# Ledger of designs, part 120: VH-VL binders against Cytochrome c oxidase assembly factor 8 (COA8)

Target 1, 167 residues: Cytochrome c oxidase assembly factor 8 (COA8), of Homo sapiens (Human) (q96il0)
Amino acid sequence: APERGAERRDTAPSGVSRFCPPRKSCHDWIGPPDKYSNLRPVHFYIPENESPLEQKLRKLRQETQEWNQQFWANQNLTFSKEKEEFIHSRLKTKGLGLRTESGQKATLNAEEMADFYKEFLSKNFQKHMYYNRDWYKRNFAITFFMGKVALERIWNKLKQKQKKRSN

## First folded at step 6 (VH-VL)

Design t22 (framework fv_ebrasodebart)
Fold by ESMFold2-Fast, scan of step 6:
Parts: sequence; structure tokens; C-alpha cells
Structure t22 (fold): chain C 167 residues (1-167), chain A 122 residues (1-122), chain B 108 residues (1-108)
Amino acid sequence: as target 1 above (167 residues)
Amino acid sequence: QIQLVQSGAEVKKPGASVKVSCKASGYTFTSYGISWVRQAPGQGLEWMGWISAYSGNTNYAQKLQGRVTMTTDTSTSTAYMELRSLRSDDTAVYYCAREGSDFWSGYSFDYWGQGTLVTVSS
Amino acid sequence: QAVLTQPPSVSVSPGQTASITCSGDKLGDKYAYWYQQKPGQSPVLVMYQDSKRPSGIPERFSASNSGNTATLTISGTQAMDEADYYCQAWDSSYDYVVFGGGTKLTVL
């Protein structure tokens, strides 16, 4: 059915999820957290009377969402890969196999894992700083355009009220 | 100077595999993704897939999934694209291209390799 | 699969304005990009994010994107602008890249 297709969420090969809002949605729709990025995707509603300024704001928000989803999906994948490599390396150093005698995946204690987290954060410090800088720049731009859209809407309402008052 | 330099032309028989390399220079390799785009003789551009030089994460075009593998070697700043089970309609010039990852660069393919002609014939 | 449709060819006289269109369902809701390819050469980015021009690209190049159609405009077209032009966008699922079929610009 068309309704069922519109509600279905897909997962992209890169680990970025796709999703569809309910058919005939009149509002922005927020989906469940993406498996890879852990971020909730938003599908933006497009009004029939969308101004060029409103379109620019929406496209900026959509592009920012895509950028954010890709960053965190890739970051989470890198974290998982490096975590597994770290665990295997430490287990080999301790003379232990990758699996316990019971067949369970061998693990490190919390203090040993703290070393990994510290190293991962330190190694990725510059990358995370650039991400945060870009994130703030994007939010500044979004806020700026939200302000412009708000001013446009206020001005239009005031002009409409003036015309109604004249009649 | 930002540059992507690809390996030389290849001639392959149907059913064989080809592996094309793309050596990057002039920028921090791990800060950008690499996309692969091919162009059959006299035809348009066809996107094949993308790889993150930082994470190694990939995303392949649907029609090529199962036949293509993209990898990177950060020690040599080189990206690779391997295409298996070659058919005559895989004859094309294969390009690597740097893909921007932030709003200010536009997520565009701003620098391209010179292209690698792969001919599939008996 | 999303499809971007371009006219196969456009012909203009030197100094004339060339207009190359790229049509796709709700294309104006996505960012469009434009590439120039001369015979035997790699593509070159000429426009990004609908209307932004990379450094080094002449000011006579401009672009727009609204509704279902993105347009690349070359004012005062010169012989050196003769090339194939490709539009590009993300597909509707944001999970892969789509190119238009290309437009051969001839300057006569």
C-alpha cells in the first residue's frame, strides 16, 4: 500500500538510515534513532506557499542533518573497529586468546578500557574540534536564516493586518 | 598543490578483475572522502561509490554491490577500487574524485584524477 | 532511482547566453552541482550548492535551482566554454549520487 511504503524506514549501505514520514504529513516528522549514527532523522514538511527564504532555510537544515549523520556514522564505525583492535592487542599481550574457555568474547576491565577511551579521544581531538567548529558555524547560519524567516513572517502579518484594517 | 594520480590503462578479459589506484597529494588524505565515477566511451558519468579515508567506511551504487570493493592505504595516501566479474559493458574510463565533507566546501567533487581506461575484451 | 534529465545538446553563438537545464522530481529540494568536461579531460567543478562558484571559475558562470529544475547559465559564451556539462545531486534517499545525462555545448 502507498501508506505503508510512506511509513517505511530503510538503512543505506553506508550505514546512514533512510526514512519516510506518514503520507500527507503537514508537519516535520522525527524518526527513530539511526542504527549507525544514533541520531534521530527529521523529514521536513514543505508548505505549498514556501518562500525562497524558507526553502533556503529548509535546504540548509536538511544538508546539515546529512552532514551530521555521515560524521557520526563514520565516527561510530571507526570507534568500534579501533575498540576491537585494542582489545585483541591487549589480550595478546596478556597471553590470552580472543575467546574464553566457554567460547565467550574476551573483554578488558574498566580501567584498561579507560586507557583506550583516553587514547581515542586524544587521537581524534583535532577532528572533533573541527567538527564542533563546523557544527557551531552551521547552527549560527541556521539561526540567522530562522531570524530572517521570522522577520518576513512578522512583516507579512503586519501588512495583511494593515490591509484588513483599511477595508 | 592538490593532486590525484591514477594507475595506468588496463586491458582485461571478461570474468577477470581490475584494481585501479588513486594516489593523493597536497592535502591531509584522511580529511576527505574519495568517490569513484566511471564513463563508458561516448557516455555520461556514473557514480560507483564512496569511501571515507578516515574510517574506511564505504557506500556503493546498488547495481555494483557485490562486484566492487573500495579500500584505502593511509600510509601511502592511496585509494583503490577493485571491480570483479568484468563484462564488456564495464569498458570505461574510471575516475577517482575528492569529495568535500563540510558545508563550506559543498560536498562536491572538487578535484579529479586523470582517469584510468579499462578495456574489457576477448 | 532518481533520474536527472538534461537536453543532449545546446548551441549558441559567441557572446550569446547559454542556458543548460537539469530536471528531476523535487530537485529544488536538494543541492545541485555542475561539472564541465572537455574532450579527453577529467571533469571540472564549475558550480556547487546550486549557485556558488569555485575560485578560478569565470564570473560569467552562474546557476539556480528551484522546483524541479536546476539551470546553469553562461553569459557572454566563449569558444573555450565548448564542452560537455553534467549536473549532479543526491538521490531522494540521500544514499547515493546521481548525474544528469550531460549536455554538449557547441559555440558556433
Scores: ipSAE 0.000, ipTM 0.462, lowest interface PAE 18.3, mean pLDDT 80

Design t23 (framework fv_ebrasodebart)
Fold by ESMFold2-Fast, scan of step 6:
Structure t23 (fold): chain C 167 residues (1-167), chain A 123 residues (1-123), chain B 108 residues (1-108)
Amino acid sequence: as target 1 above (167 residues)
Amino acid sequence: QIQLVQSGAEVKKPGASVKVSCKASGYTFTSYGISWVRQAPGQGLEWMGWISAYSGNTNYAQKLQGRVTMTTDTSTSTAYMELRSLRSDDTAVYYCAREGTDFWSGYSEFDYWGQGTLVTVSS
Amino acid sequence: QAVLTQPPSVSVSPGQTASITCSGDKLGDKYAYWYQQKPGQSPVLVMYQDSKRPSGIPERFSASNSGNTATLTISGTQAMDEADYYCQAWDSSQDWVVFGGGTKLTVL
């Protein structure tokens, strides 16, 4: 273990909740899907000479990731809970138990489940509209700041080349 | 003011379980991680694990796998650390500590610490 | 798991520069952190991400990290700096925190 001193991950333990890249990596890393949101988190690289503008972009991307993760974690929990309640309610209406004679989970057919999906989508329509609006707004802001950072880097590179030429 | 306030000292018999609480205030609880660190009398710091108050995801020190559980209660901004099957060598001061603003980058520092909770395991 | 080695004790006279080292395999490829702990108190962050100083920590504190060794430097050492100092790093392979064994700084 300590003797091996591997900086890179040899094998991933089953069920690891956070995948960590080598510290001081020169690029971003993508982790495994989160248990609740099913979205892959991104671990952002922080340059040693990070400009205030680069920091602002990174913070915006981190904040957007947190917002997105939280939304889908909550949505998935709500969906799972309401789906189970719907199935149990329909089985009771039919006079059926929650399990078959063989002890397996009793299920509804695809046609009956379509009713649930339709109701769930209708009930959550406004919520999804607000999510989409905010998602586009956030991505527009990120794209805008990415452009500003790119221009800053080009400008700094031009300044350095001009100075090197004069030496 | 940012503060982490821990529960009071406890005395337990070998084989018992202890649950230490850490109440956070002065910041958005769900935006930061919480690590647990213990220190046996006269010894150094030993990391036990961390929990994300955002996702509830945990990562425990290999030595403590199966004996430790970390949880959070967002409604009270409180983190918990439960250690089971206590042994005499679990006698230590237990600290909670906040993982700083770079949590998502994986480069977090422990910027604020609780006052510590002494857990004594004796027969 | 990385192992971080610190000298058990360092002694300096008031006003002199104290140097506390922390050694680990390829430690310079990781971020190093430093904590100060006085008797009966919780640890206090004094340096983070190799060389960055938190607000409220005097300019006398500085640090570096390269190769296999991270160093905490305290210039113009004062009696109030007497404490145990712990280095810390993240083990990138397992996302675990590793602490050094600690160094007792004595100011005589």
Scores: ipSAE 0.000, ipTM 0.534, lowest interface PAE 10.4, mean pLDDT 81

Design t24 (framework fv_ebrasodebart)
Fold by ESMFold2-Fast, scan of step 6:
Structure t24 (fold): chain C 167 residues (1-167), chain A 123 residues (1-123), chain B 108 residues (1-108)
Amino acid sequence: as target 1 above (167 residues)
Amino acid sequence: QIQLVQSGAEVKKPGASVKVSCKASGYTFTDYGISWVRQAPGQGLEWMGWISAHSGNTNYAQKLQGRVTMTTDTSTSTAYMELRSLRSDDTAVYYCAREGKDFWSGYSEFDYWGQGTLVTVSS
Amino acid sequence: QAVLTQPPSVSVSPGQTASITCSGDKLGDKYAYWYQQKPGQSPVLVMYQDSKRPSGIPERFSASNSGNTATLTISGTQAMDEADYYCQAWDSSYDYVVFGGGTKLTVL
């Protein structure tokens, strides 16, 4: 299982801003897409009587979300940077300016960009494989703790029934 | 009992660095964040930044970016705040404060505070 | 960046109700928090999430937050309530914690 407490914002784009759901929400809230990752963050509702196990599950889900957000923010930033570098390089090779006659950024057509996409996907294949591996590990851990929470709730209901019967 | 105990007063020259410690006890250190807040003599409270004792993730006030570093040592349940390139206007009492368990919601309150560390920057 | 404005001082007689305001643009859309600071001491959380009171804080402390103004109300004010009071909110635009300038409560 991935080790918690290891993620550092200094190695990622300058962090994801905290988002705030409607303050009177009694359930999980889904926010707008993050500027960098283009993923919608989930804000987890915290019940007043949250058990330590429920807290652990929530923290694991929050940590997994942060990891996922950071991965895609970094991936998208790398893609954008390398795409721009590729476009500039190809325009320079063709002897073309970086701007069109209309003043817009000069871009390559779809056929020309196919070379970049092919190269980017090939270069990042192993990185995506490691992402998928870690994603599966994280989801397995979450599912495992969801099961533990479910068992805890069943046990607590049984305890409640026994107390009611004996008293 | 929940306690945050800070290091003692410091006197520094302009351009120097200071590192303030905050030792936590009475709770699971890695379950909460630690915020740093300073107060210049006769002035109000100013938030400096936050660190997660769980992840090590930090978020600094924009005006202090590049000058401040926050760290934790989980083995000693201690948070640290280092401020570099000190100026006379950095003279303040520096507080560590425990940030509530829901940092990400923007519902965070500062429920327990350290006693404060006076940092004096003078020539 | 968001600015929270508090009156510099408020004076009240013992046993009377003290009212301390905190004003900010659309503050009612944010959660407000209140801290009490006595001379030479660390701040103490007295109210959180607009109107919730921490364990150990007397029930004479209450608060509200609506529109542009959050208000801390101290009923039956005692000499021991004399302190500086700071409001606090979170500024989502800058991912920044904002404190009000503070209000000195004098119980004369």
Scores: ipSAE 0.000, ipTM 0.482, lowest interface PAE 16.2, mean pLDDT 80

Design t25 (framework fv_ebrasodebart)
Fold by ESMFold2-Fast, scan of step 6:
Structure t25 (fold): chain C 167 residues (1-167), chain A 123 residues (1-123), chain B 108 residues (1-108)
Amino acid sequence: as target 1 above (167 residues)
Amino acid sequence: QIQLVQSGAEVKKPGASVKVSCKASGYTFTSYGISWVRQAPGQGLEWMGWISAYSGNTNYAQKLQGRVTMTTDTSTSTAYMELRSLRSDDTAVYYCAREGSDLWSGYYEFDYWGQGTLVTVSS
Amino acid sequence: QAVLTQPPSVSVSPGQTASITCSGDKLGDKYAYWYQQKPGQSPVLVMYQDSKRPSGIPERFSASNSGNTATLTISGTQAMDEADYYCQAWDSSYDYVVFGGGTKLTVL
């Protein structure tokens, strides 16, 4: 029976129909890397009797993943766009066309690109600092709710033992 | 209030193209996928394809591959479906529908539907 | 491509239980969804993920999905339930949608 194989245009999960875990899974599932962020998305299992605390933890983890995916997708896109503009500007300054005689894209050597990399990193320093700050805040919150869920599960097990004693 | 509002009815000749719009409101447009579904007079529902408002990735029904193009404009929260080389059997009501969970939750039911756009293809 | 088969019509008296089936190869291994469509109106989601009910859908609507058959059940059927009902599933790879042919429910 033919697999999707060669009919797939994109192997990265950038949309719903290209990233879904097997249905009725009892476990979390990890997908292939996103085309833009290069991060693997996680699809979280939802139990039938999910408690409000378990739901909050899962939603927080999902929200953190979405935020992380969006950050890196946007960062990579910005890098790509600024790199192309820098190359175009430098080639124009040298009096060179955007394409070689063979029709391929003209490019700059590593030494010429060093100026772009330095500028890009410097320009984005504050953005990366804010990312790191938010990343730590989000992971602290996740850890906090994980602790609350663990305590809830212990309490529920104790309640069940008490009920079993009553037949 | 979540709404999908589609463009008005169209009458086209065979061989022409039609482009239907679907304007979303009341939710974060880029967090959800949109599917297009058509229904010929007196017939059932036929899925045409989907588009991610997040990435712009599309997937089309095999029968329509090469004739259909789906796009989004995130600045106006609008999805578009263009069908080319129209034939009389393309006469149908065309619906857009939102996938009911955000892109990372994965339920994929069609929870909100546009009002439908009648496209009539006649000579 | 997968095919979902529904009976073309089902008739019930008011207050009786209506049962609408949707059959497909290994359908129970997939999630089934149900839509209600009244004449001149857009489809409305009435059941999702086999047996879950959206907010606003009456408790008299229920559904199941096992083996090769998904079933939509309407208990205490009312005149307002008269409509066309469509089942839907995603294929196992989630890359396309399959609809059943639809069932016309009449309440006499």
Scores: ipSAE 0.000, ipTM 0.490, lowest interface PAE 16.9, mean pLDDT 80

Design t3 (framework fv_ebrasodebart)
Fold by ESMFold2-Fast, scan of step 6:
Structure t3 (fold): chain C 167 residues (1-167), chain A 122 residues (1-122), chain B 108 residues (1-108)
Amino acid sequence: as target 1 above (167 residues)
Amino acid sequence: QIQLVQSGAEVKKPGASVKVSCKASGYTFTSYGISWVRQAPGQGLEWMGWISAYSGDTNYAQKLQGRVTMTTDTSTSTAYMELRSLRSDDTAVYYCARETDFWSGYSPFDYWGQGTLVTVSS
Amino acid sequence: QAVLTQPPSVSVSPGQTASITCSGDKLGDKYAYWYQQKPGQSPVLVMYQDSKRPSGIPERFSASNSGNTATLTISGTQAMDEADYYCQAWDDSTDYVVFGGGTKLTVL
């Protein structure tokens, strides 16, 4: 088979979970939550007569989705990794093993975990601020192009109405 | 109710072709995919490929590419799987199965046909 | 390219917990699915997307998927659970469905 990861899979640059674009449909489709980002991917419907402006809007929305999914996949992986490292470090400091006698993962109490959450939030504050800023910028751009597409559609309807009336 | 009903058992000679049918009922046929899975006697499950009943798009397992063709007839809600140049090791029960997570590519198979035994012997 | 490895057989006594494993390179990065097949019958979906249970499947069935190993767990195993169990995942390199070799669960 000439296909390896094509047509059924789409891979994020970071190598996180693959999202498969839906097969042909007449509407936007919302998929199941991505394993790493926990966000639902959206496949945007492509009309046969898609204008260049409509295509730009769709691609901007697709790129924004990929960026958003990559951000949250990376954030979730970083959180999980640092949480495990923190737990392991604290258990070693206490002289405790990584597993209980019942075979369950050894955990820290809520007070000890509060230290981790506070440090994680503080460490990532600037990162989250930049994410919010970029999210606003992206949504502004999307809204702007949506406005342009709306105006194009109004103009085309007016032009078509003129043609029908003159014919 | 949702059902997939397959054609009856076939006995073929090496080099022949077989075409198995899978008639769907109880759901909108064109909204789902159909995967084909075979199982040799006493062996495990082997995926052969899938087809979209909406678009006719197909994807075939590499070892079967060139020998297998999957088609649909939307007027009868029937999927077909044709396997050519049959060998003795193609003897298996052939199943069709509905691809429930069709649009995402994260596909469980929620309904299965009853299976079609294809025996290849000289 | 992915290969899913299952133990060929697992035996448990009635009421005991059965654990069936499915191992594959980075399987935890993929969704895992589980099918039950009784002799002479078609496979039946028992678990999907790692840990989700279809309508009609008893709560005794649970599953997990982490690292290289997915596990199907049947608590309070009953004689009716005796069957072959197959894991399934998608191979990112080929976009193919991959099945494990199957595990025969015996309840004696």
Scores: ipSAE 0.000, ipTM 0.469, lowest interface PAE 14.4, mean pLDDT 80

Design t4 (framework fv_ebrasodebart)
Fold by ESMFold2-Fast, scan of step 6:
Structure t4 (fold): chain C 167 residues (1-167), chain A 122 residues (1-122), chain B 108 residues (1-108)
Amino acid sequence: as target 1 above (167 residues)
Amino acid sequence: QIQLVQSGAEVKKPGASVKVSCKASGYTFTSYGISWVRQAPGQGLEWMGWISAYSGDTNYAQKLQGRVTMTTDTSTSTAYMELRSLRSDDTAVYYCAREPDFWRGYNYFDYWGQGTLVTVSS
Amino acid sequence: QAVLTQPPSVSVSPGQTASITCSGDKLGDKYAYWYQQKPGQSPVLVMYQDSKRPSGIPERFSASNSGNTATLTISGTQAMDEADYYCQAWDDSTDYVVFGGGTKLTVL
């Protein structure tokens, strides 16, 4: 039904907030960026008389969104953790404290951080390749089902016109 | 190897409290949620609640609200579930289970602990 | 107040196709999940997001979810498939996980 399905729980992962599409909207609604993934979620409008094909397309798009959100939430978390570990390790090797004299977190210069970025990209090369492959597969499937839904809608309109002409 | 290892069986008297542990290994603990599910002898599965190892936020089943507390210790990759004011009806095998959906909406469980039998008897 | 209804038992002969249903109001608008539990063991995820199979689960396991009914299908059923099967969904009205009552599959 149109109600509640459009009011997906948009907390990642906790009940800290929920968002709801505007009630005037009969279209898909784009929300604010997610706290963890930094991606904007899409809340899909569910028609009262959704067909099985329309339902499959919507579920596929929702699943793809969840997969995408999860990937980037985990990637961002991994990046932040490994960055902190790298900085801590390098400072320890130099015999420096984790905090400056002013109590702020100690940081590395741009040249030293370049080593981290190279290592991170190298370590995650295969992961990003598999992400891109799956992204293409998912978009192909979505496009295919969008085509099926479009054909179904055209057929239904033609059937309605044919009945009117027969009367 | 992804594994969830739970603490051993407990026998408690009515009115007591029990605290079950679930030690995770083989994955980044803070990237996943942990749910607790119990099963009374010969009965089905009953969801108790969920905790984010990332944020520490929890969501408990309404029936258990006020009696249950879920926590995590990130330093040991361990989740805990404490159930207070135990009754005979709380006799069950208690499972921890990993929730791979980092975004709450479609909760499901890809790996389960071995279970902890909690017997409440006079 | 979402309730998932499963038949309490299903019996098949070895090699036959077993069909286990899970019914709930507008269940097809939600993702359905399936777990296998053998006596004295923890549940094992056998199907996720309606029709996807985890690594290590035999190809003879398949599932669908449409309208009010999700179905787990086991083709060429083997004695090792004898177990309790639970469906699961997320209830958006209560924000709770909901399990079906379970179906005991007997392979005669």
Scores: ipSAE 0.000, ipTM 0.479, lowest interface PAE 15.7, mean pLDDT 80

Design t5 (framework fv_ebrasodebart)
Fold by ESMFold2-Fast, scan of step 6:
Structure t5 (fold): chain C 167 residues (1-167), chain A 121 residues (1-121), chain B 108 residues (1-108)
Amino acid sequence: as target 1 above (167 residues)
Amino acid sequence: QIQLVQSGAEVKKPGASVKVSCKASGYTFTSYGISWVRQAPGQGLEWMGWISAYSGDTNYAQKLQGRVTMTTDTSTSTAYMELRSLRSDDTAVYYCARESDFWHGYTFDYWGQGTLVTVSS
Amino acid sequence: QAVLTQPPSVSVSPGQTASITCSGDKLGDKYAYWYQQKPGQSPVLVMYQDSKRPSGIPERFSASNSGNTATLTISGTQAMDEADYYCQAWDDSTDYVVFGGGTKLTVL
């Protein structure tokens, strides 16, 4: 079972807890691993006074998360589909059934699967290279906007201190 | 095809218990939560509580604390809602609804057809 | 407990714009959801997270949520839109679901 996020509500009046974060919660929440991508999603908190720059950063982080989730979900789905097709074709060629006597899916031994794994990895080498390149590009953009948001927050605090002092 | 199919209508005496079932199909049952919502004749929607088919955690409306129990049976992809110590004001159509995940905005995206529970002496 | 207030009834002529409001203390700080229910049928999600429209819901449906009021707007209202409409939000303190009292939309 995945670890529950920070929004666990075991202090509710009824003494119960909730698995999912509340809507418009006051902090970021980390969810359970997605069944397709096996990555933990992050639900980003939206402050009431979110600046346009903070919104741009949040949207960029959300978009990057969506892109990352989609990539791995598609990759894992493709792997599972091609693996099943390979196993099915090889078992059919051997004249074997698709299920064992125990009712589980019939599988090939490690040596027979080695060729599939090798070919799958080599076939997808270019996709992984492009993924890594995009991942670095997205992280650079996120870091850049994080820096801009930090500067904006520093400037706003300085302005507020001056205004408070003059009042 | 995503579908939630509920058990049939029931007539109960005050003080009795009722257990309504909600059979899910067309999706991975353990990946979603199920909320129960009731609607008295001619009245609005009233939320009763929620259960995670993944963890089994529940959260019940304060008004129903101590009278309601929600459970799931993963082997049959079925959610259950048991309401005890029935009163005449428990007469309502009871709905189960799938609670979507973080990616789909925590909505009630699919609803069962409803189960009419009539409590009369 | 949070309380969501809707007008009990709204009437419009075909082709006119219908506006259904949902009021609650600091509702704009929460996500608002909208459901359509026709007689004898289960509710259907028509808007989620304030202003997002599910697949299959016509573009003439839109919504907003700010301050204390969420609004569902139906442009070019059609006879098929005649139904009860319920707003919904989450009470962040209890993690309870709260529904509005419902609004009967009549298309004359």
Scores: ipSAE 0.000, ipTM 0.490, lowest interface PAE 13.0, mean pLDDT 80

Design t6 (framework fv_ebrasodebart)
Fold by ESMFold2-Fast, scan of step 6:
Structure t6 (fold): chain C 167 residues (1-167), chain A 122 residues (1-122), chain B 108 residues (1-108)
Amino acid sequence: as target 1 above (167 residues)
Amino acid sequence: QIQLVQSGAEVKKPGASVKVSCKASGYTFTSYGISWVRQAPGQGLEWMGWISAYSGDTNYAQKLQGRVTMTTDTSTSTAYMELRSLRSDDTAVYYCARDSEFWSGYKPFDYWGQGTLVTVSS
Amino acid sequence: QAVLTQPPSVSVSPGQTASITCSGDKLGDKYAYWYQQKPGQSPVLVMYQDSKRPSGIPERFSASNSGNTATLTISGTQAMDEADYYCQAWDDSTDYVVFGGGTKLTVL
């Protein structure tokens, strides 16, 4: 479990989806958005005769999905947690309850929230830059391996065609 | 209806291990974590640790580190707590309780299991 | 490590107000939670986020949290309120849950 009250929360758990694609699915299946990351999970179809190169591409895509899942789950939860703590702290300082007289959640006005947004954005700037860098790096690798898989499939089809003609 | 149902009472000898189960129902299991809390006879509540039903990540109380293991089985919506190298002072009622998923100081322990008495005696 | 201190016992007559305190360093900067436990039963959440009541908990239960002390208040105390009461908070420094030692409420 991530440490509660620790200064650093390095990881979010990878998405554990309860969704299963239909029994007869022979292609990738896309699920609903994850509750923490708000990203749609992809269940990758595994062919019966998957090549080592195809397996490497699939694993890279799965790892990239997991990395995206963890980053955005962490970011969204950190934002939500710090936003709630900020709101509750300010309301407590004012001597106000956490709920309005109607039982609704008490909120701060836009002017009061501006300080929070400015601070949050500023302290997370470097983290977002690292994410963008890694995103481009991973996309390049995926594109590269997709090209290799495409060439492998072309070569295999050509070889099958030659063998068919010889027999 | 939200419920947490625990396994039955256990009697163990010193040095043995015990594994307690906690079956959840009535909510999306992977949306919440499970905390384990014990209570020695006539004593107060002692937090043992927390597990994410989402990832299986754990956070154990420092004094129990190395002796406790928490796991989950999402297919059966069940959490487990194993305590090893039992001593007489581990005699207690062990509770599971629904907790937050991903750390949040704002969510309470809103539902508790019925408790499992573990007696350690020679 | 953070420590939450509660009085071991509080006695009150039926219909009177009971007050149970929970003390800890900078506790008012954290959220406090309260649990009721009757003999042979599991704990029950009675107050959360300092001062909020779960559905099903009577209005006679209220709570506050400021400075170093959180307080659970039971107005018009009834015999059915006789129980052990535990406060709880999150420890930001050690990253784990902390319970108070518990207070036995006796209704005479």
Scores: ipSAE 0.000, ipTM 0.455, lowest interface PAE 16.8, mean pLDDT 80

